# Ledger of designs, part 24: VH-VL binders against Tubulin polymerization-promoting protein homolog (tppp-1)

Target 1, 180 residues: Tubulin polymerization-promoting protein homolog (tppp-1), of Caenorhabditis elegans (p91127)
Amino acid sequence: MAAAAGFNWDDADVKKRWDAFTKFGAATATEMTGKNFDKWLKDAGVLDNKAITGTMTGIAFSKVTGPKKKATFDETKKVLAFVAEDRARQSKKPIQDELDAITEKLAKLEAPSVGGAAKANAAGVYSRLTDHTKYTGAHKERFDAEGKGKGKSGRADTTENTGYVGAYKNKDSYDKTHGK
Below, E stands for the ipSAE of ESMFold2; O stands for the ipSAE of OpenDDE; V2 stands for 0.75 times the mean of E and O plus 0.25 times the DockQ between their complexes.

## First folded at step 18 (VH-VL; framework fv_bebtelovimab)

Design y5 (from x2 with heavy chain S104A; at its last look DockQ between E and O 0.18; V2 from the best seeds 0.00; counts 0 for: placed apart)
Fold by ESMFold2, look of step 18:
Structure y5 (fold): chain C 180 residues (1-180), chain A 122 residues (1-122), chain B 109 residues (1-109)
Amino acid sequence: as target 1 above (180 residues)
Amino acid sequence: QITLKESGPTLVKPTQTLTLTCTFSGFSLSTEGVGVGWLRQPPGKALEWLALIYWDDDKRYSPSLKSRLTISKDTSKNQVVLKMTNIDPVDTATYYCAHRLTDAYGYYFDYWGQGTLVTVSS
Amino acid sequence: QSALTQPASVSGSPGQSITISCTGTSSDVGGYNYVSWYQQHPGKAPKLMIFEVSNRPSGISNRFSGSKSGNTASLTISGLQAEDEADYYCSSYAGRSLVFGGGTKLTVL
């Protein structure tokens, strides 16, 4: 069922960022849609349609949310764990390594942008990812085959890892006026 | 058959940068899932993991040594290079490169070079 | 200091069974199923004997078995033979890193 991988971030800080993406295009939303989940991952450079694809995110999202089609923060963390697991089947890297790569990219964004673009550098925007020294990489075995079904995890063969991209175009709009 | 061989200086002076080359055959570092690691063993002491590089240029470093280590690859030459800066006598050890087992997710090393002893003077 | 604790030495007679322990923390042995064991004869490179706690690579005798409970992993060697005399190291994934035990010298009497 759900992956037990641990999250190496500060839940309270990230939940604020998650809420901003949850409300993108829907100011009253309290649960994240698949569209806004994919926007979050795209803006962070996680969803690049090479290493991590929309098929992978769609399968993971559907696995967690079923007919509800919306995810709480805790459910969104489960979606991320399944994305990491699916990526690890291709990369042969530890699932925890893949989850950490995803969460580090996501934690760097403060708010949604109007478009996903590679930034030349990300200097000048620092998010505080608190130290989770008690963090454990999950006391778990892999999801057993009976629970996975026969072989529904079709993934594109992708080996390219995109580096971190900075996307704070929306942050510049906080300066609504420049001195007159 | 997979083989690896370490090469580099056998005697270095403190503060120098140590450069070690792993030359291998029987696999390609462009193959998905493949990785090569570096480890060392000081005389009379335990094995210590130093670094790992994957086919996609993703890299891992021992946290205690990360500021001193750089791992790189030259896939066309079947080589992986480890550089360690600011060498100190405590870095005297036999250095190994090793092939990462690709059938499992963890950091497991199934084929090793025979090792090269690096002695740091004084 | 080694991140994982092993006994310094173990001995046994031919045909006996012995067990080597490897104790870590919840951040390594207890937190993941990514434990391995290496055999090292004097002057030789280490050889992978066990991975993923209990799996044997092809060509490794079934006299070697691995297990873990909590923060402690164990290597068991049954039917001891003279060629088993070597140093044995455990290792564990520790979150983007790999840690080793201090090693155990096995003597076959």
Scores: ipSAE 0.564, ipTM 0.792, lowest interface PAE 1.4, mean pLDDT 82
Fold by OpenDDE, look of step 18:
Structure y5 (fold): chain C 180 residues (1-180), chain A 122 residues (1-122), chain B 109 residues (1-109)
Amino acid sequence: as target 1 above (180 residues)
Amino acid sequence: QITLKESGPTLVKPTQTLTLTCTFSGFSLSTEGVGVGWLRQPPGKALEWLALIYWDDDKRYSPSLKSRLTISKDTSKNQVVLKMTNIDPVDTATYYCAHRLTDAYGYYFDYWGQGTLVTVSS
Amino acid sequence: QSALTQPASVSGSPGQSITISCTGTSSDVGGYNYVSWYQQHPGKAPKLMIFEVSNRPSGISNRFSGSKSGNTASLTISGLQAEDEADYYCSSYAGRSLVFGGGTKLTVL
């Protein structure tokens, strides 16, 4: 019999996290619902709808919980193991590696996210927002060539009523470039 | 045809960081299931597994050497890099990079580089 | 992690069958079907001969076969040839690591 994959985490520490997700939206809950399980995995970046899907997690959850549709902490571990096994069939990784990848992500998450907004790759959004080279119009004028904010001097919309947006630096340059 | 080649310094001083590069062809680290591993073999001694990197950037290390090892990949260049810190004479070995056998669930290496001998001496 | 145990050397005559044993524990050889065997000629890189206890990669001769019982894996080479003279290493996945045997030197007499 192939040795069962083991968990590379502290049960007490993970139990705290498990409890938090178990009680998410249900303060008196002692067993985790399928919905909260999926939330846990989504928040942790395990359930990504690519490598690990809601279908995979749902099947695994049902296998363990049956008609009860709720999982104890130990049952949740079994569900995670099944998810890892299912993923391994596709990736051809050892089940232990898949499980470790899952548990590593789960261990990094301390609490459920309250605002349903998909933590968009905050890194990607922040990188786009902080890339001053991509700024156009008035936003471009707020930053120097090094991407440092110019402070109040960069925000002074001197609305000269000239019909040109204040930040337009190429005022009167049309005639110079078009050779009249 | 799958080929791998190790490159890097052949002589390193103690306490320094060893950086080895594996350049490969015939496969891509963008392909699901693909992995590249590093192994070493001291002269006249047995093989030792060091690290493995998968296509999805999942990294695995020998437990005994984990604290000293960093494996990374550049998929666009078909390269895998291994860094080992705090090098010691005991780390003198032939270092190999190898392709992980696909369609199997274990750590099997079906294609190997020729290996590069790294000598650690003061 | 403790190395797998192999005999230091084995020998046989051309045409004979020889077996190399690899003994581990219930945490590696006995716990998984992730046993592999490598052939290594002097000055060359290892060559994968067997994976998953008994499977042969493409291009490997059917003279090479693998088996396992309990905590002991075995490589059998039938119809021994001169080119089979090499070092042989067994390996096993051990949950979170790959472990190797100490190697066996095969001499063809």
Scores: ipSAE 0.880, ipTM 0.950, lowest interface PAE 0.5, mean pLDDT 90
ESMFold2 (binder alone), look of step 18: mean pLDDT 92; pTM 0.937

## First folded at step 19 (VH-VL; framework fv_bebtelovimab)

Design ctl (from y4 with heavy chain Y54S Y105S Y107S, light chain Y93S R96S; at its last look DockQ between E and O 0.03; V2 from the best seeds 0.00; counts 0 for: pae E 15.1 > 2, placed apart)
Fold by OpenDDE, look of step 19:
Structure ctl (fold): chain C 180 residues (1-180), chain A 122 residues (1-122), chain B 109 residues (1-109)
Amino acid sequence: as target 1 above (180 residues)
Amino acid sequence: QITLKESGPTLVKPTQTLTLTCTFSGFSLSTEGVGVGWLRQPPGKALEWLALISWDDDKRYSPSLKSRLTISKDTSKNQVVLKMTNIDPVDTATYYCAHRLTESSGSYFDYWGQGTLVTVSS
Amino acid sequence: QSALTQPASVSGSPGQSITISCTGTSSDVGGYNYVSWYQQHPGKAPKLMIFEVSNRPSGISNRFSGSKSGNTASLTISGLQAEDEADYYCSSSAGSSLVFGGGTKLTVL
């Protein structure tokens, strides 16, 4: 019996935050739209179009809300669970781990960011700004050949939190440009 | 090609209302996700965000200046107008209007006008 | 809303890599993935160099890269060139507001 992944957050606290996103652009809204759901996840860094995509979230949202296309708080939790499940299938990690990662990010976010409700079609506009095929150098290292972000492993430059990282002599880049 | 141009008075007296107009081309505020923002920069100082208006007429303001700011759009003319009341010498700055591509990110401006210097002097 | 913290100035020699930090709080840099970086030459309008922490707009050199850890975002410029001398500003969403850093003057020696 796959132990039902649990939410490791305070429902009352998160509900307040959820409400803020639910009412984003709709002051009287009591249920969250798919658009605002995506905004919430995006603002929180959950929806990154790499590990978790708008397609994944859209599918999960539709599964729960059906023709209503709006989610209560409880329904939103169900949607999140489905997103975590989908991610877990891809990552091969436990569902609970994926859910924890999602919920941790969401719990930290207090309010919607500046900007309109993320309409689903905005994905096309981002694609114009980020042609992954044009990513060269350090950006290329952050993305796999398919344009998928390599996550933390591509961030290995642990820039020590020293606010002023002095001129790092990239010693090794000189040798590659000079054909030895 | 996206272009923006700021217009309005370059000299304003204290306590007056500053009205700036952004005229743009290469995009429409009828396009979903598009926004236009206003920013300013006092001479030798940092950038400051003032306001944002979206295609759906959603308006956002700097919390500190909200009471003084009004942003509006005329989609048919490709114009955005910013009004700032009770102008003070401290409001002397280069004012920029800028294009926001998508509501999903909401926080960056990819195209800028050249800016217009507004001096507040008695 | 409190401005993001940037070093006032950084310098480097041609060919070197430099990093500019942008420190905020859990309510801005640490709370959202909406950090942007702008380059500004004297007398010119700002130019978007990085958006959403690490994304580069089309036409921007791959020498420019962005990252974030905790409440600190970083802009790295590799292979420093004379033309890179400019002021650099970070920005971040802060709830329903947008905040900027104080700016960093980059000098190429």
Scores: ipSAE 0.022, ipTM 0.585, lowest interface PAE 6.6, mean pLDDT 84
Fold by ESMFold2, look of step 19:
Structure ctl (fold): chain C 180 residues (1-180), chain A 122 residues (1-122), chain B 109 residues (1-109)
Amino acid sequence: as target 1 above (180 residues)
Amino acid sequence: QITLKESGPTLVKPTQTLTLTCTFSGFSLSTEGVGVGWLRQPPGKALEWLALISWDDDKRYSPSLKSRLTISKDTSKNQVVLKMTNIDPVDTATYYCAHRLTESSGSYFDYWGQGTLVTVSS
Amino acid sequence: QSALTQPASVSGSPGQSITISCTGTSSDVGGYNYVSWYQQHPGKAPKLMIFEVSNRPSGISNRFSGSKSGNTASLTISGLQAEDEADYYCSSSAGSSLVFGGGTKLTVL
């Protein structure tokens, strides 16, 4: 169902941000916890306790991760799709519109907030990680301060007018072809 | 350490509104992931969940009792309040408030108050 | 009656292993990972023994373990001890609600 919606962002740029949040409070972590998922959405302004709440995000996270309680990057994208679907049922907007709103906010955020439960030592680590991100783009212009650069806004105007088409049917097709 | 204590009337009359206060220490409802729930247990019977309020002010209610319940919090006073309207003798029970486990996004209650018996008279 | 079905009672001798079942539906136990188990001694508040199907809170003996298969969750207690005699309740999410089983009285013979 919600897994059929398309993501309008640059996976490589977002993966760097996802990695930073995954390692928040656990430097060796390779998969994202529910707490860090909620921190990512809160720091980005997605989890606002009005339209999207911690209860909504917790249910979506548990549905995807089950007993594992941790999510890979691809699984995290599925969680975001379920959050968008849950929001769309309330807002009566297309799932794609809600997912685009969520991904736009997540794409603006570069690193975990210092004051968001972070310790002084964790704040220093996050600053170092952000600095490394900027240096990795120095060899090519398109690797700018916001990551992969030119690709993030280039939805290529491909799916905008068709974005909210019957998520119910689209989920089934996508799940069958490339997995759930 | 985390502690919770229920307070309120022990004897109420039918049709009255029951107000229960949970006063707690060792945690804050402003802390991400924190929540406080209310549960009850009629004498000799099973536990029943009533309501939950979370740090982000998300509120959940038992569907069968939702029309009678209101949960609220005062983070500065370390209190959660449950109000139940139109009390009836079947509401006689021990009432518990409980801290929600912060390590998970689920509703699991790891610290409980000692409970308070509320008896509804005739 | 309760939304989740537990046996009314189980018994075992010291040192034995026993299991307590908790059967729901695809709308609760089968559909959500919000399964928990509580122990309650007479006159006392419940104590969380297992959360999220199989996780033990800090301070809970490894003699207690939890699992789920389909619509049935199980609490297993190995090496029964006298202090394990209590009522045991399972709980699960059911959409926007939290439901409990009717409880199981464990007697240690």
Scores: ipSAE 0.000, ipTM 0.466, lowest interface PAE 15.1, mean pLDDT 76
ESMFold2 (binder alone), look of step 19: mean pLDDT 91; pTM 0.931

Design z1 (from y4 with light chain Y32S; at its last look DockQ between E and O 0.13; V2 from the best seeds 0.00; counts 0 for: placed apart)
Fold by ESMFold2, look of step 20:
Structure z1 (fold): chain C 180 residues (1-180), chain A 122 residues (1-122), chain B 109 residues (1-109)
Amino acid sequence: as target 1 above (180 residues)
Amino acid sequence: QITLKESGPTLVKPTQTLTLTCTFSGFSLSTEGVGVGWLRQPPGKALEWLALIYWDDDKRYSPSLKSRLTISKDTSKNQVVLKMTNIDPVDTATYYCAHRLTESYGYYFDYWGQGTLVTVSS
Amino acid sequence: QSALTQPASVSGSPGQSITISCTGTSSDVGGSNYVSWYQQHPGKAPKLMIFEVSNRPSGISNRFSGSKSGNTASLTISGLQAEDEADYYCSSYAGRSLVFGGGTKLTVL
């Protein structure tokens, strides 16, 4: 079964796209982090948190990378195979069909989406108070963040770069008195 | 009670596009794991798998025929449609739609329609 | 041509057991358990008799059993009856495709 499954893409073409995601936020990176792996799958519509979840991708990534926590292209292919295998246990499709569904979506996407970094509340409430995208200092990767902490306690009101402050260092259009 | 029935033209000319409709009852194509396949059998010859569509709209095609096939579904009408382009006399066969067995991996078809004979003339 | 090799015909007398073989390669029959058997009477749709090498769908007689050794799958029919006279096809899912054997005509003498 797993031995008969194979990738239905051109490695050279896909490696270009993989490299773009590997270097997202780190231009000199040569190996993919779990964060950028999840970004790739999310931007491609593979990681939808319904059929394929961040828990599934995190477990698969950790199984392949272990203490290194970064993946080569070939290791990334192994991670994808584990994700397909895990999904297939639920769907009862052949692992090959699940892997092909994943690789078809990934192959269509050329580069990271900038829009994927922006997040807004649905249902008519803007909520800067409840909106943040990651925790500070303890967990740099998705599966570290979901570890012991169980971040459900409401640390959503603090972001890396700001409290609620409405000032810049270089303020234009504020031409009133500048007292020292 | 799972039932399936094929419908479409019984006589077609070379180069035309064949459109076959599978109408089914006793299951929903919105249920996880469910799939409907198309197969054919030329007179006196072996079965040949053509295509499969899953509940999540994932579509799989026989590699040798993929360029000529399109499968689609209408979940609200309990229908699956197969289109085959550039029909040729070699495509003369009985065409079946079939329900995919959902409790095991692999492609196994546990309920079949009665089949429809499509004859391709000159 | 068919990817899986079956004998063109087999014969048996009522009450006997017969075995139909299905030989593939290490890439299909030998490489996975995605093997099935179908029975087809003249003018009728195929009927799934065995899936996943050896499992019977609900309603299939225990006179039908399946097995696999190496690259060869086998369908065994015990207590042969006149109604068993039909064509039998094996199939295997591998390489993104479902492939069938050429079929075996079973005659009950």
Scores: ipSAE 0.753, ipTM 0.892, lowest interface PAE 0.8, mean pLDDT 82
Fold by OpenDDE, look of step 19:
Structure z1 (fold): chain C 180 residues (1-180), chain A 122 residues (1-122), chain B 109 residues (1-109)
Amino acid sequence: as target 1 above (180 residues)
Amino acid sequence: QITLKESGPTLVKPTQTLTLTCTFSGFSLSTEGVGVGWLRQPPGKALEWLALIYWDDDKRYSPSLKSRLTISKDTSKNQVVLKMTNIDPVDTATYYCAHRLTESYGYYFDYWGQGTLVTVSS
Amino acid sequence: QSALTQPASVSGSPGQSITISCTGTSSDVGGSNYVSWYQQHPGKAPKLMIFEVSNRPSGISNRFSGSKSGNTASLTISGLQAEDEADYYCSSYAGRSLVFGGGTKLTVL
């Protein structure tokens, strides 16, 4: 009997996240649908349609939930275990390693994404958003080298009403290029 | 034929970071199921597993040493690198890199490098 | 993680059969089939002899066999030969770690 793979997470913490996904689009839901399960895994980057497919997750989900087509938290854990087992058959990793990979990704996701943008872990997104060294474009100009906001000076698109679009680099070059 | 070879410093001072490189041939770390592990053996003592990296960049560490270990791969060069921080004389050992057996689900190592002795001394 | 327990040494005469034991717990040897055996000659890298309790890699002699009962795995070497003199290590994947035994020195008399 393959030693039952264990979950490397805190059930109480994960349950909160599970609840959020369970109630996605259904505020009064107490059990997770297959659709919301897939959303959870997709948002977490677990379901990637390569290593782990919707077919794999669907089969696992049906195996556990049967005709009711909804899963409790404990049943969801069982579904995840089956997904890990199925993946392990292909990868030849220990089931525990596959499960750990799945649970690690799930643990990083705090809430369902709205509008296709996987809200990266608010903490990770906030860390990235607050990491001024990673700022690109207009955001980079708003902060000094120390990550302090430049205030109005960083926002002042001095639109010089010169009739040229702000990103036009060839201002006053017309005469030079046309021989006047 | 699968071959692996360890390279890196043979003498390291305490508190420094040990960097070892495994160069291998006969297989690719882009192949599904493939893994490369690091193990060590102090002189006259038993084997100890350190880390494993899979083709998909999934990494596994010994729980006791996890905080000190970083394993990485360069698939294009057929190399796996192990870094161990805060080295101590107790870390003196022969270090091995090894190919994980792909026929089964466990951590079995079917091909080994010859090993490199790393001595930690002030 | 607690090391697996092996006898420090075993000995046998050429042609005899010897057995090396590896004792763990219900959390490792007793709880899974992730048991393996390695042979190591002096100054050489370990060689995988048995995996998953009783499977032999390609090229390994059928003189080597593995079994498990309860929390104890066993390596049996039949028809003992001089070349079999080496250290033998058992291992088990337990939890999220690979653990090894202390090793057994086999002497061929």
Scores: ipSAE 0.818, ipTM 0.926, lowest interface PAE 0.6, mean pLDDT 90
ESMFold2, look of step 19: ipSAE 0.707; ipTM 0.875
ESMFold2 (binder alone), look of step 19: mean pLDDT 92; pTM 0.937
ESMFold2 (binder alone), look of step 20: mean pLDDT 92; pTM 0.938
OpenDDE, look of step 20: ipSAE 0.789; ipTM 0.924

Design z2 (from y4 with heavy chain D58N; at its last look DockQ between E and O 0.26; V2 from the best seeds 0.62)
Fold by ESMFold2, look of step 19:
Structure z2 (fold): chain C 180 residues (1-180), chain A 122 residues (1-122), chain B 109 residues (1-109)
Amino acid sequence: as target 1 above (180 residues)
Amino acid sequence: QITLKESGPTLVKPTQTLTLTCTFSGFSLSTEGVGVGWLRQPPGKALEWLALIYWDDNKRYSPSLKSRLTISKDTSKNQVVLKMTNIDPVDTATYYCAHRLTESYGYYFDYWGQGTLVTVSS
Amino acid sequence: QSALTQPASVSGSPGQSITISCTGTSSDVGGYNYVSWYQQHPGKAPKLMIFEVSNRPSGISNRFSGSKSGNTASLTISGLQAEDEADYYCSSYAGRSLVFGGGTKLTVL
């Protein structure tokens, strides 16, 4: 069995956005906190406290990071895969469809929002740095390369040999999802 | 009782945009888990999946046809619409809309419309 | 090329059992347990007979059973009846896509 869920985005492009959120409130940070992870998902419209809740993101984040409580970019991808898996258990969509919905929203957001006047200034600076690298068309044109990674839908969407879905229980067979 | 019915032109010319409407009853696209798909079957050939739209407006397209397809829904009218651009004679087929099975994962279609034959000519 | 291969035709006599094969790859039938089977009578829409490899929707006779081994799924029809004469299509999820077999015409002699 070889097929696994994959991210439908350009890693290099998204890593720039990830870094901006990682450094929100901590300019020298190199790993993402749970707080900034939730801010990224909230600013992108992913964490809406309806379909995807702070409880879901908190559980997924803790599962990946354990006592470290902060995530590298690759670990953040694993967190997103767990969030997609958890959502898929409720929605009864393939995990790949849920992950793609999440990544589509995250890939569109350039920089964290900042409150009031400080928010406008920081967003302006970050926006100027990233506008020339943001190509919605280029994201679509790279889709097949990133989408080559495959995964089963259903409750069995686990693949131990992928960095994105390696903690999923037997998800890639027999239509199962992991438990809590 | 779940029912679906396809409607649209039966004859189209090459290069036109085909617009097909699925009108359904017995379920709502506001219900979590619900989805409607489009498939086609050229005369004497295998079925082909085209697109799927979920209740939450997530949309999936056959990778080989994605650039030509647009799926949308109107939940209040119980309708799903498929548009396919740059029609060619090879697109001649019976087109079906179908309800996605809500009891399980995957792309399973448990209720189908009767289908509508679209012929591309002239 | 995630095409599923089915025999073009199969036949059996009333009361017999027959099996229709559906062979894919590790990217579809072998990689997922999201196989389904559809029955299609002439001039009619397909009808879902089996989903998730072996599950029957409500109202489908237990004469229809499904299984898979490796990259090959199978539909078995026990106690063959005249009404079973139809075309049968397998399908499998293939990661962001759904693929179908070419179909098998079942003739009841």
Scores: ipSAE 0.604, ipTM 0.816, lowest interface PAE 1.4, mean pLDDT 81
Fold by OpenDDE, look of step 19:
Structure z2 (fold): chain C 180 residues (1-180), chain A 122 residues (1-122), chain B 109 residues (1-109)
Amino acid sequence: as target 1 above (180 residues)
Amino acid sequence: QITLKESGPTLVKPTQTLTLTCTFSGFSLSTEGVGVGWLRQPPGKALEWLALIYWDDNKRYSPSLKSRLTISKDTSKNQVVLKMTNIDPVDTATYYCAHRLTESYGYYFDYWGQGTLVTVSS
Amino acid sequence: QSALTQPASVSGSPGQSITISCTGTSSDVGGYNYVSWYQQHPGKAPKLMIFEVSNRPSGISNRFSGSKSGNTASLTISGLQAEDEADYYCSSYAGRSLVFGGGTKLTVL
């Protein structure tokens, strides 16, 4: 009997998060639907439609929940284990390694994302948002080379009312091209 | 043919960070299932597993040494790097990088580098 | 994680069969089929001889065989040859760690 892969998380902490996803769109829900399960995994970046697909997760979910089509927290853990097992068959990783990868991603999510924008791991988004080297456009102008905010000087849309749209690079070039 | 070669300093002072590089050929760390591990062996002693990195950048560490280890990869260069912080004389060992056997689900290493002896001395 | 237990040394004459034992616990050797054996000659890197208790990698002689009973894995070398003189290490993957035995020195008499 392949020793059951263990979960490397605190059940109490994860249960809180699980509850949030369970109640997503259903405030009184006490058991997680397959849809919300997939949302949870998708938001966490676990379900990526490449390595782990909705088909894989659906099969695993059905195996555990049967006709009930809802999962308790403990049942959800079983579903995750099956997903890990299925992935392991393809990757040839130990099941434990696959499960750990899944649980690590899940542990980084605190709540369901509202709207189509998969909240990138807050940490990753924050890291991107705080990495001044990756700032583009107007944000780049707001910070100096050290990532320090330029304050008012960085926000001053000096709309020089020069009649040219701000992105017009050929300011004052007309006379050079059409001059006698 | 799969080959691996370890490179890095052979002498390190205590408290410093050891950086070892594994350069390999005959396989790609972009291939699904591929993994490269680091192991060490103190002189006259048993083998010890340190870390493993997979093609998908999943990293595994020895529980006892996890806090001191960082494994990374450069797929384009066919290199895996191991960093170990707070080095101590007890870390004196031959360090090996090795290819993980892809035919199985465990941590089996079927191809090894020749190893590099790292001595930690003040 | 507790090291796996191997005899320090074993010996045999050419042509004989010898067995090296590797004893763990129900949490490693007894709990999983992730046992492997490595051969190591002096000054050389280890060579994988057996994986998953009893499987041989390509190119490994059929003189090498592995088995497991309870918490003890065994490596058997039949038709002992001079070239078999080496250190042998067992290993077991258990959960999140790979552990090794202390090694066995095999002497061919």
Scores: ipSAE 0.875, ipTM 0.945, lowest interface PAE 0.5, mean pLDDT 90
ESMFold2 (binder alone), look of step 19: mean pLDDT 92; pTM 0.940

